# VHH binders against f1rd40r3617to3795: the designs that were tried, part 3

Target 1, 179 residues: f1rd40r3617to3795
Amino acid sequence: FNISVQSGYEAISQELCVVTCLKDLTSVVDIKTSSRPAMIGSLTDGSTETFWESGDEDKNKTKSITISCVKGINASYVSVHVDNSRDIGNKVTSMIFLCGKAVEDLCRIKQIDLDSRHMGWVTSELPGGDHHVIKIELKGPENTLRVRQVKVLGWKEGESIKIAGQISASVAQQKNCEA

## First folded at step 16 (VHH)

Design r1
Fold by ESMFold2, fold request of step 22:
Structure r1 (fold): chain B 179 residues (1-179), chain A 124 residues (1-124)
Amino acid sequence: as target 1 above (179 residues)
Amino acid sequence: QVQLQESGGGLVQPGSSLRLSCAASGFYFDDYAMHWVRQAPGKGPEWVSSISGSGGYTEYATSVKGRFSISRDNPSKTLYLQMNSLRPEDSAVYYCAAERFWGDSLTPSEYDYRGQGTQVTVSS
């Protein structure tokens, strides 16, 4: 909606912006691990002092964490916390994020290598929609590996959506998807 | 440029001991699982022993368990195999090998890197 007039004057355009609030949905998703399911609580307890450690059930196999969202749960981001600086005998040096509607129909959406001293979150943006299955495949040079936390951010169908007011003239703004 | 250089082989009598070394360069040694593999004339490669990237976990083939000991020194980028109570059946070329991800390889021929080997001959 820009209107041209003779040189030296510009009309102010109106823009309507929508702000979406992301919530921590980790407590409402189903989480499974390739081994030691009794340790799953360490992935979701909000602490980087606890961990899930892989075990004999997936010895010599790819280790994985699988997150399943029911209908109405719109996961936008998944984040995985790894601390190779503390977990020197259980390092994670490769992560592959897969997403789809069913475990048998997953597509790779992100592949990342981590260095030996990585400490922190690794985040993948997810495709739009609800009812996702997310799988994180994990590898490293040790016989077992550790993950310290998992988080899922998104929104739940039926939650309020914030609508931002009109914005004067084009101005750079930080998008809500980064918070 | 990845290199694995084995040394310490030789001709010895049954019951003797030898220590093999493998000097590594061209990759981040600490992030690789390391293996010893041996191959006798006319036979396929045989897995001998493995050690995790940190050195905290080791495994051995049944034929060498209790006689051989694998270790690594990550600061010097060196893998070792202490071989005690050597038998004629232990005669082979011994190779060190590396793999980035523990357990990815089903057979010794699938490892990411392998050295040129050192000959061990046990005979009376």
Scores: ipSAE 0.461, ipTM 0.786, lowest interface PAE 2.3, mean pLDDT 84
Fold by OpenDDE, look of step 17:
Parts: C-alpha cells; sequence; structure tokens
Structure r1 (fold): chain B 179 residues (1-179), chain A 124 residues (1-124)
C-alpha cells in the first residue's frame, strides 16, 4: 500500500467557501518511541510498507510514540496508520491520544479501540496552540505491536493556509474522515 | 456472559503429565492474551505461563520452564497447558485468565477475566 496523508483542510466559512489547507508537518516535528528508536524513520518515510515495531524494552509495558512540536508549529491533527490485517502478531487494539505542553503533564484527548482487522489511519484532533507534546499510547494482545505511519497536520505561523474553493463543510469533513 | 472454564486437573504421581484446558466464551478470544496462574494452599497467586493473542509468543515462569507448554486454539476458543514432569510443588489450583492488553496487568489478580480453577495435585 502506498497510502499517505499529505494534507488536510477545514472549512472556515460556508458563505465565502474558504477552506483552510493544513500542511504535513511530520518532517518538522520530533518523534520518539518507547523502544527501537532506530525504526522511527519507518514511521515517517511515507510508506505503509514499512513499520516501527516495538522491542523487548516494551514487552510488558504500554508502547508509545511521542511527538514534540517546535515553536511556530501549530499541530491540528495527528494520524496513526496501523495494519492489523497484516500485522497479525503485532496488532494494535487500543490507542490513547494525549496532549499537553510537557511530557509529564499530558491530558487524554481521545481513546479508541481498534478492530482486530483494522487497516488504515486513526486520527485525533488536537487542541489549539503551539508547543504541543503529543503522546500516543498503544496496546494490543501481543508482546509487540507495529505502527506503520505517523502524520502530523497543521500549519506554520506566518503562512497563509486559506484556499478559496467550492467545497462545503460537509464534504471537507467527509474527506477528512476517509483519509 | 464472559466465562472461562478450566478442566483437566486431577491427582497424579510425580513425573506424570497432565493437560489442562480452558474453554472461553463471551468475549473476543483472539484479541486477548491468555494466562495460566496457580495458587497453592497458604501461598499467593503465582504466574505460570502466558500466550499472546495470536499464539505467536509465549512466556513461562522459571519454575515451570522446560516442563510446561502453553498453547491456544483460537477457532475453538480454548487455552491449553501441557504439564510434563510434574512435581509435588506444582500442586495448586490452576486458573485460566484473560488479559486484553499484553503486559497491562502487574499481578495475576489484575487480569480482566479469570476462571474458577481446576485442582492439580501431585503426590506419590
Amino acid sequence: as target 1 above (179 residues)
Amino acid sequence: QVQLQESGGGLVQPGSSLRLSCAASGFYFDDYAMHWVRQAPGKGPEWVSSISGSGGYTEYATSVKGRFSISRDNPSKTLYLQMNSLRPEDSAVYYCAAERFWGDSLTPSEYDYRGQGTQVTVSS
């Protein structure tokens, strides 16, 4: 599969048909994993054929991916791609998204249970503001699990992300859900 | 609703073998790690063995490693424990337990589901 989230958009004004186009900020955020940091590159290489697999360090612990946003970066969404259909021995069945200003002070913003056959992106909206620390806690029925991609969508301060278009808010929302 | 029913226990001589079974129902068996724990009289619960949801990974307590073998049949929702070279110290009530997330529980008492147990007695 060559599935990737390149960008997203939000409808700003129905009257003016103005859409905000979110940028892929994955390349400008710092990503850490609870184990096997050498495989982090697989999370951001744009391919769902590669993956990060948790190591023995996390064998009996919750696995996690931590994303730190730098100043001037406004993250709006974080997306995680998993493929439980292929990763039979490495399934992810639970994702908890946490967000805050510091790693030691995070709030849960989303929790989702995944189907044992889930293949695709799981997305969480992030609260407004910059300097987000985003942590994704991952669990499954296996001693290890796999995540194939991580994407961060948002905008950089000082950049215009408004695009004029004839896209309704409902259509925009649907596209985001299907991404 | 959720049920775990152990069977296969009994009285056996040292050096003999037993095979325990645990029939699961009421939950998505494949999505749970499964465990065997045992409790001897006067002692606390002791972890014996674990197997991942897919069955691809297993762990054993040092006390049973090389003698016991955990396995599962997901289609029939059954967990097994093959116990070989049994010793008197293996005597206990053996419980089958289910854990939704591998490693989420720190103690046997924290597993999501547990059966009523089956008695294993090893004596000459």
Scores: ipSAE 0.750, ipTM 0.875, lowest interface PAE 0.6, mean pLDDT 91
Fold by ESMFold2, fold request of step 22:
Structure r1 (fold): chain B 179 residues (1-179), chain A 124 residues (1-124)
Amino acid sequence: as target 1 above (179 residues)
Amino acid sequence: QVQLQESGGGLVQPGSSLRLSCAASGFYFDDYAMHWVRQAPGKGPEWVSSISGSGGYTEYATSVKGRFSISRDNPSKTLYLQMNSLRPEDSAVYYCAAERFWGDSLTPSEYDYRGQGTQVTVSS
C-alpha cells in the first residue's frame, strides 16, 4: 500500500500552505462488473487471495469494472491488482482506464499492456474533480479473466484536511484546514 | 516477423482422419487465442474452431462439433486440428489464425494474423 500527497501546496495566506491527504475511498464508491456481480466483494475485501472472475454475461465481450463516485467524492487514483503468474487460465494482458462524469461520456486516460507474468497493482491517476465515473476495460487471450483487488484513493468534501502531520493552533487557522 | 505455417493437409476418403498442424513464430504464442478457419472454392471464409491462450477453453462450429478437436502445445508454439469422420463438405483450404484478445473479432477476416493455408480434399 503506498499513500501519496496530491494537490501540492497552495498558499491561502502569506506563509501557510495546504496539503490534501489521500484516503482509501473504496468502501464509499459504487462498484459494478460486466459479469458475476455476486463476486464484487472479492474486489474490495483487502485480500489478494480472493478474486472476481468474469462469467457468461460478458462471454466473448470486453470485460469491465465500473466505479461510480457520488457528488463530493474526489477520486485521485484508482488501482487494480492482477496476478497473471497464478491466474494462468485467466490472464489480463490489457487494461484501459476511462474516466468521465457519466458512463456515456467516458474518455480514455491510460492504456497499459501487461506481460504474462505480471503480479501486482496497476495504478491510474485521475483528472481533478469529483463525481467521477471510472471504467477499467480488461482484455486477454482467455475467455475469462480475474482481478484480485481494486482500490480508490482520494478525498471526501466536508472532511478535515490535515497539514503534513502538524496540527497546531497556528497551522490549523487556514479555512481549508478547518473545514 | 510473424509466421503461421500450416501442414498436414491432403487427399483422403470420406470417413478418414487427418491431423493439421500450425507452426507459429514471431509473436508470444501463449498470449494469443488461436483459430482454425476454412475456405472452400467460391465461398467466403468459415470459422471452424477456437482455443484460448492457455488451451483451457475451446469452441467449435456446429458442423464440426464432435468430429474435430483443437489443441495447442505452447512450449513448441504449435496449434493442431484433429479431424475425424471427414466428409466431402469438409473439403477446403484450412488456415490457422491468431487473435490477441479473445472475442475482439466479429468475423474471421478480422483476426490479427493468418497463415497461408493447407488443402484438405475429401473425395472417393
Scores: ipSAE 0.489, ipTM 0.795, lowest interface PAE 2.2, mean pLDDT 85
Fold by ESMFold2, look of step 21:
Structure r1 (fold): chain B 179 residues (1-179), chain A 124 residues (1-124)
Amino acid sequence: as target 1 above (179 residues)
Amino acid sequence: QVQLQESGGGLVQPGSSLRLSCAASGFYFDDYAMHWVRQAPGKGPEWVSSISGSGGYTEYATSVKGRFSISRDNPSKTLYLQMNSLRPEDSAVYYCAAERFWGDSLTPSEYDYRGQGTQVTVSS
């Protein structure tokens, strides 16, 4: 799941719009789980047929997925895929999204409740301030939980400037062709 | 309006069996872990047994393990406790309770919903 925003339009003046293009940054962030770290690959393999399932390390504790961004990576959205219709014995019925500069100073940004038949993505927009850590706390009525994918969308410093410059030139060139 | 109503209690002799039922309404029963809790006079609440929302996972207090069996029927929104080989120390008011998130509550008083209870008395 990729989100790319491209805006172009005809205008009386040659005023150009800056277009923001978000990229899938999931492969360049660090992902940790509260249990069964050997299953983390199932969260990032691009498949909703595999899963991470919580284990004994977090028995009777809050289950969580923690995402850490290195310098130069700016996360804008985080998405979590669950399928309670298949994972009847491992349902996720609550997600809390937190972010901050470090695991010790996280702020809650969103809480989402899901029913037992939910299948699909749950997405949180991340605030634009400095944050390097995203945490998703997961709860439900089962002793273990499953999550089938995680994705992070955002931009890498330097690349967004180059993309914006190219888009501005393309829009100006289109206007000239139409005139 | 959330309701939990227990039934099936009574006065029985030691060694007898009883089956408790808890009829639930007013919430999505399948989305809640369910518990049995008992309280004898002069004692605090004692956790007895728990069952996950799907019914696939159960736990029992050591004092009842092997004698009691928790189950649920999600289509009928009903929780059960089969109590076998009853002893005088099993005498208590038995409550069913619902918890939205497995393992969130530290004590039985913190469960999201609780019924009114049904009396079980085991005496010679």
Scores: ipSAE 0.557, ipTM 0.823, lowest interface PAE 1.7, mean pLDDT 84
Fold by OpenDDE, look of step 19:
Structure r1 (fold): chain B 179 residues (1-179), chain A 124 residues (1-124)
Amino acid sequence: as target 1 above (179 residues)
Amino acid sequence: QVQLQESGGGLVQPGSSLRLSCAASGFYFDDYAMHWVRQAPGKGPEWVSSISGSGGYTEYATSVKGRFSISRDNPSKTLYLQMNSLRPEDSAVYYCAAERFWGDSLTPSEYDYRGQGTQVTVSS
């Protein structure tokens, strides 16, 4: 998982800086799928070897993953991992990211067409604020599709996300990627 | 520049077999679900069969299930419909259609691309 996100830093002195790092919030958000909820664990297990596969229930419907943030959780980015090179009978060729304060009031924030051989993360930036509902609508040429992983990056209110030390911007960026 | 060209239609007797072909060009064929739709005189379009992009999944209308077989050859960008045990009620113009996203279309008229059709007439 390699997303280069600059969350910002504050220079305290020439030798000391404070860097704000985003956290992986995937474990503290609620995730729902349009079908086969029993497979949701595969989306957040940290492995691209497992996957969620849509069921027959969604055969003639748009498939979706819905992420709900609880109070105090500020999601900044959502990332979805797809491997069309492996999932040849379950390809995802379109992703639509929607976001809002409630499920009833979602706005489209990003739409992306994926290559039939796409392998990797698709990321969308989210608007600021807490209590986000994020919906990812998924389509493809198959009756079913597969998603390997979902990640949510952001910050928790009341928790320090600052790293203090004598570090360069490049090192800070690397730490953000590893955090 | 997108083209779907059906062929293989004709006049045949009941109980006979016919194989339709659809040659596709101008789009990424293997990224689309493909469909056969037919329309008889005085009737609306009727969905016949569908096949997923990879060809791994197929569906059939109840009226043709067990008699018709849909298949595709992605390298040659060709869709096929093997029609066995033909009946007079199978007489129609058969259209090949392409759908970018499986199940996105509610009716046959909503498919992304469609050919000009080939006439199939089953008569004694």
Scores: ipSAE 0.852, ipTM 0.927, lowest interface PAE 0.4, mean pLDDT 91
Fold by ESMFold2, look of step 19:
Structure r1 (fold): chain B 179 residues (1-179), chain A 124 residues (1-124)
Amino acid sequence: as target 1 above (179 residues)
Amino acid sequence: QVQLQESGGGLVQPGSSLRLSCAASGFYFDDYAMHWVRQAPGKGPEWVSSISGSGGYTEYATSVKGRFSISRDNPSKTLYLQMNSLRPEDSAVYYCAAERFWGDSLTPSEYDYRGQGTQVTVSS
């Protein structure tokens, strides 16, 4: 058995660990609607008793909600609350989720169909990658429709890096102390 | 198995009234916008009137506004067209049609479902 002092130290392992915590990012994204922009506050006020209702600007056209994420915001899920059981004259029976880097470069992710009695949240997972714009196209059998809330879940740059850096530093220090 | 069955057509004199019915089955009637479309011999289909899924909103072609009235009874899954003050130019085969999403179709031939039609003839 021959142990060298130059070779007797524990090898330091630096593994970058990223712990991603999903947070409600709705207050830090920009939300636009296809009509009645004055009602956008009802989508983000935390209440399912208020609503955005489509209006004349998109009459006989596709209704939509567009969400834009600024630098450093990574959206992972988008959720939309509708209540077809109360909103009988404003039902939403289909949602098409789109995303991309810009409004002119959107790809369809998913279509979710809802029955006439749906009440609650509809959630779409967003694909990985560099997507900064999310669009939700809303359709139904009525000339207008209602959405009661929107939420965006994801993570902010720096918060994930801070958590990973703290974990890595603690692991590195423990390894050094034992070597 | 979707079915749309129109009835109530016939031969009438100018100035008369008719009420068309359309009985629907095989789909969730309340979740569809409904339309009346007419087609005269040698002509393309012409949109007449539309009604939202709940029945709360209606639209009419200019040529029939004030004379025709669209309505629906969702419990009985039936669409209606009340036609008053009929004119010879209203003569056509009348079809009911269903559209899942309000405003998705550009032309009447693009609706999701269409019935077989009922003949309306207005002649002296």
Scores: ipSAE 0.535, ipTM 0.819, lowest interface PAE 2.0, mean pLDDT 84

Design r1
Fold by OpenDDE, look of step 21:
Structure r1 (fold): chain B 179 residues (1-179), chain A 124 residues (1-124)
Amino acid sequence: as target 1 above (179 residues)
Amino acid sequence: QVQLQESGGGLVQPGSSLRLSCAASGFYFDDYAMHWVRQAPGKGPEWVSSISGSGGYTEYATSVKGRFSISRDNPSKTLYLQMNSLRPEDSAVYYCAAERFWGDSLTPSEYDYRGQGTQVTVSS
């Protein structure tokens, strides 16, 4: 199953029903993993058929994906796709989202427990302001775990992200999919 | 309520085999790594073996490697320890323990849940 989320929308209730369109910034951020960096490409290839799998070097450590935003990039959401139904021996059952200006100054913004059969996207909203680093800490009952995709949604400074409201007035953000 | 109940211990002769069982209840068994820990009189807890949630990965202490085998049956929520070629030094109370996240605990005392233990005595 290839699930691709290209963009998120935030509906702004104005007279003209303006919608703010968040862009996929995944290609312009720097991504690091706690192990097996050679597999990082699988996190951003747009396919849920590929994955990053943690290495043995992390078997007794918290696994993590670290996203660093370059100047001018404003991340609004980070989404992580896991498929515990397929990755039986590599399940992710806990995600902790942290963000901050630097790696040493991260604050926990979200913690979520995942079902043992969870399949789909887990999304965290990022606080506004100057946060350059996003870290996702991952744990599970296996010595290794798998993450299928990572996406970062936001906007670039200087770019207009406002479009005419052609969609529902409701906020349309990245959906958590179970398939 | 979380419960881990060990069974299968007893008095056996050196070289014999014994199979321990641990019945789990009160939590999602297959979402936890499971461990066997033993404690001999006058000694601290000693890690024996670990098995991942799915059962696809196992580890053993050097002292028992090649002789002990850890396994689990997730549908019945049961953990097993097959002990072969038992030695007097294997005599201890054996505990099963559950760990929510693999490798999160540095010592056996940090596991999330632990049973009451079953006595294993190896003697001539």
Scores: ipSAE 0.847, ipTM 0.923, lowest interface PAE 0.4, mean pLDDT 91
Fold by OpenDDE, look of step 16:
Structure r1 (fold): chain B 179 residues (1-179), chain A 124 residues (1-124)
Amino acid sequence: as target 1 above (179 residues)
Amino acid sequence: QVQLQESGGGLVQPGSSLRLSCAASGFYFDDYAMHWVRQAPGKGPEWVSSISGSGGYTEYATSVKGRFSISRDNPSKTLYLQMNSLRPEDSAVYYCAAERFWGDSLTPSEYDYRGQGTQVTVSS
């Protein structure tokens, strides 16, 4: 699976551009779920065929996925994959993205209503800063819901995220729109 | 405009059956959990039954479990409540209610939409 990431780029010449490329940080973040933590592995296994399904303990609660970044990790985007077309009895129709430095101090940064047949990635940009805690609150019309994948994109401190490439602005934009 | 219209209520004898219907319009019916709530004279609203958007999951109040059956037909946007073995204590106005997010409401008054209700009276 390829996630189109919005990248900053500087045009050095007509032939060469410097592109800021974000890295997949999913493997270096801590992920917690409001229920059935045993299924968390399905969120990051790179397959949309597997999923996390909320448990009965969450049937009357908002379901959530919490992502904690370690020091030196700067998360720029969080993406959540859902497939309401397949998960008819487990639809996600609302996502609220919250972010903060601590679980106790989260701010809502994005709220999205999803179509009942939505299939694909939902992405939220994250505010800059270190030690991000990201919480995704999930709701739907079912007692349980399913999330297929979670990805965190960003950069590590001390690592260069600039790459040279021959990318036209139009191509870059198109890729971003396909995300 | 959102509308929920209950029907099927009436006066029946104990042990009899009724089937309530709720016709929904003005919203995406299958994206909402649906509920039946009843209110008897002098009593507060009582949750009766719930069904998830897809209809794949149902819940019942202990007082009606085994006797009542909730179902829905999403294509026709209709909610049903089959009530069997009716008892005098089942007498109430029955309301159909819609909830956008399952379990988001703590009380029946917090449901997103509610109908005008249909009277069910069980008496010998």
Scores: ipSAE 0.858, ipTM 0.930, lowest interface PAE 0.4, mean pLDDT 91
Fold by OpenDDE, fold request of step 22:
Structure r1 (fold): chain B 179 residues (1-179), chain A 124 residues (1-124)
Amino acid sequence: as target 1 above (179 residues)
Amino acid sequence: QVQLQESGGGLVQPGSSLRLSCAASGFYFDDYAMHWVRQAPGKGPEWVSSISGSGGYTEYATSVKGRFSISRDNPSKTLYLQMNSLRPEDSAVYYCAAERFWGDSLTPSEYDYRGQGTQVTVSS
């Protein structure tokens, strides 16, 4: 499990550090796909052995996954897992991340070209502010494509995201990924 | 340095067969969907057939379905079009084209790369 998550640190003393700890918010966000919504459960089941595969209705369209955050949920990162080495006939070679307040008014925040053999997580940091819609546009050389997992990291309003401890940055990052 | 070179065209009788080839170079061939497009004199470009990057999915125009077969050999970076039961109306210049993302192009003119074409003439 490798997600590029940057943690914020505030050193109070050499013996006491405050670490920002993001939480997995995937279970509390609404996820929609451009096709085959019956397979959405595979995106969030915690297994890279299952997948969402786009349908024929998206054959000649850009495929997409849309994440909507409810009020009080602040998404900081979105991660998408693909396995082009296994999904030879369903490769993803381009990802575009968009975000905004509404689905009709999204801004592109990141574009990534993927290697034809890419296996693993692709992560985008989300800009701060009042955004609650995240859209991932997916393209590839096949009529259909597969995505294995989607993960959203962030924080809930009213909950403390600061933990006290004496840990290294690397350990803190690992804990964030496992949270 | 991208190049698509069609070959295999010629003059044939109705009912005969031809096999077109397209040799690709200068790009990652297996990461692109490939297409055949034809253009007859006085007519616009007509989509003929498409094949996905892996070759696992194919599509055909209604006018050629059941008669034409598209295939690809990714190791040799070659695209093929087997044309059987040829008709006079199949006469055209046939072009090989590459598309990076399946379905991203609205028209054949929007494909990322295209060859110079090979002439196919079906006449009695």
Scores: ipSAE 0.883, ipTM 0.944, lowest interface PAE 0.4, mean pLDDT 91
Fold by ESMFold2, look of step 16:
Structure r1 (fold): chain B 179 residues (1-179), chain A 124 residues (1-124)
Amino acid sequence: as target 1 above (179 residues)
Amino acid sequence: QVQLQESGGGLVQPGSSLRLSCAASGFYFDDYAMHWVRQAPGKGPEWVSSISGSGGYTEYATSVKGRFSISRDNPSKTLYLQMNSLRPEDSAVYYCAAERFWGDSLTPSEYDYRGQGTQVTVSS
């Protein structure tokens, strides 16, 4: 996993300061695909050598990966790994990131275009707020597409570490912020 | 800047063969799905065949399957349509077209680029 994790803090008032450490939440979110759901394990197995490949269920339809978060899960980033240099017949040349409260209430947040030789992670920051659904629409010049990994980074309510006036990883939670 | 130029049309007898070519420039040819579309006088455009960006997947209209063959040569940025066993019903202007994202277009009029066309006339 190649994403850099930065710790920070959020000040809500003079009396409260919250530092949120990003964690890999991929194992605790629900992931669905537009086709071949039996291949979803290849997206979350920690390997860029396996892949999900779209199939007949979404032929001539939008190809997508949908991530659903339960209450208490706060997704901050979503990352998608593709390898157009190996997947020449299954290239992904555009990704559209959407999020919202429900699948019916999605707003487009970002479109990222990829060149035909792209190999690696593509990351979108999520805008925050009360979002329970993240959708990634996938497009390219091929009839089928491949994605090799998905990661979700964020925090789970009750798991945050509070560090007043300091940025660090893996630190015990404090009661109060300090000036 | 973008250019699609068809060639290879003509007047032929029923049962003849023709090979159409489409020379592309001004865009990354490998990153586009390519299509052949035909239009007879007074009629709307009719989709004929499609080929994926890599060339690994092809589709054909029922009316031409088994007689026509689409191919592409990505190094030379050229699309082809081999038309065998031609019938009078195949008479039309044939256009090549490019589509950045496979399956985004619902009709041939929605493709990203289209050439000027080449006339194919099948008549005794």
Scores: ipSAE 0.510, ipTM 0.808, lowest interface PAE 2.1, mean pLDDT 84
Fold by ESMFold2, fold request of step 22:
Structure r1 (fold): chain B 179 residues (1-179), chain A 124 residues (1-124)
Amino acid sequence: as target 1 above (179 residues)
Amino acid sequence: QVQLQESGGGLVQPGSSLRLSCAASGFYFDDYAMHWVRQAPGKGPEWVSSISGSGGYTEYATSVKGRFSISRDNPSKTLYLQMNSLRPEDSAVYYCAAERFWGDSLTPSEYDYRGQGTQVTVSS
């Protein structure tokens, strides 16, 4: 997954423009689940034919996937693949994305309702910065639910892809181009 | 407008059977877990049974396990409770209830929707 984006205020006068190529960071983040941690490999194996399915230990509780990034890892997007059309007895009809610097100080950044026929990726943009903890709370009408893949896209500190070598600054602040 | 309408209650003798129905409208029935709750005079509401949105998973209160059977028919948007071997202590108003997310509620008072109830009276 490779995109180039440019975003800035006052693009010439006050903007530090960097075109950052988003990378798949999934292999370098820590992923935990609310149940059945032995199935975490199905979330990151690059296949939407495998799944993590929640277990008995959280059957009457909110299910969750927690992603922790170390310093230098700038997660920009998180994506979750569900398939309610195949997983009829394990549907996910609500996702809440939370983000913060530690598990104890997460804030909701996105809430999405999914219909009973949803199949595909659900993506949340993350606040700027590194060292995020991201939690995805999952709910539905079944005692168990399935998630088929998770991806984290962003950039690593020290990986910079420039569009052109021009840096503009002023007495005021600089703005980065965003991806 | 959400509606849950219970029916099938009545006055019966101990050892009898009844089948309760709950007709649902105004929401996507198969996206909700469904519950039966009962309340006798002078007592708080008591959870009886639950069924998942697909119908593939059911739970029962210990006091009714083996005697009651919950089921649902998603095409007709109908929830059922088959009540066998009825006892005087089963006498109560029976309510159906809907919950969008399985396991979200700590108590029966927290369910998203509830019906008006149907009276079941078991007496000699």
Scores: ipSAE 0.502, ipTM 0.807, lowest interface PAE 2.0, mean pLDDT 84
Fold by OpenDDE, fold request of step 22:
Structure r1 (fold): chain B 179 residues (1-179), chain A 124 residues (1-124)
Amino acid sequence: as target 1 above (179 residues)
Amino acid sequence: QVQLQESGGGLVQPGSSLRLSCAASGFYFDDYAMHWVRQAPGKGPEWVSSISGSGGYTEYATSVKGRFSISRDNPSKTLYLQMNSLRPEDSAVYYCAAERFWGDSLTPSEYDYRGQGTQVTVSS
């Protein structure tokens, strides 16, 4: 009995999906840290080999990174890279994402606990609307902590973010999982 | 269940040494800063010493600096306090405490976990 396995080539119907393409806005936002501002450049240099390390100034305080967006910039996502596997004496085990119109009026939008060996990006979606300030509060079991990168994704007002592409649903899903 | 169990306390003479131990269980020990706090009769809790999660950083109260040494063994989940040159004013119940985030607590009473304590009495 030759069971001809008709390999049903399911014609992957390339559905024209409108994909929203966000831009990296990290270079156009202002970044402040709770300590050692001289190291802020390490947060945005595109390398996970460099880092911002908190200083003695905030050793007994919550550490924070504050991102301020200028008018016309719409941040959609903020991502923070942490490597607790390398930064064993500077681990980050808690991140709280806050956003609002002003530093004094922020709302908590996400809280995440990180594993002691966490390595990688932690991302928070930002609520739609007029938010200008993003604050990331960082805590850990050490007197100091390290953050390696910060990235802000979004769009500029007046720019089209819709790209018509023929991407398979599977590829789109994979890209979303890697982001 | 989270447990912190102190041991090693006792009655000793001035100038003597004691080593306190705190056995931890029920939580990720190495992800917590650890602290020693003491409370003498009629007095409030007094912070004694702190050690970071990795053990790479330590702090001491001025009253015990140079005499006490805090250390930890993360694999065995044990916190230690080596107390040298003990003085009568060191007499207190000593508590070990765990803090999830370094410096998050304003007072020793705000630590996440605390043991039952061990009595240290320094008397001639």
Scores: ipSAE 0.883, ipTM 0.944, lowest interface PAE 0.4, mean pLDDT 91

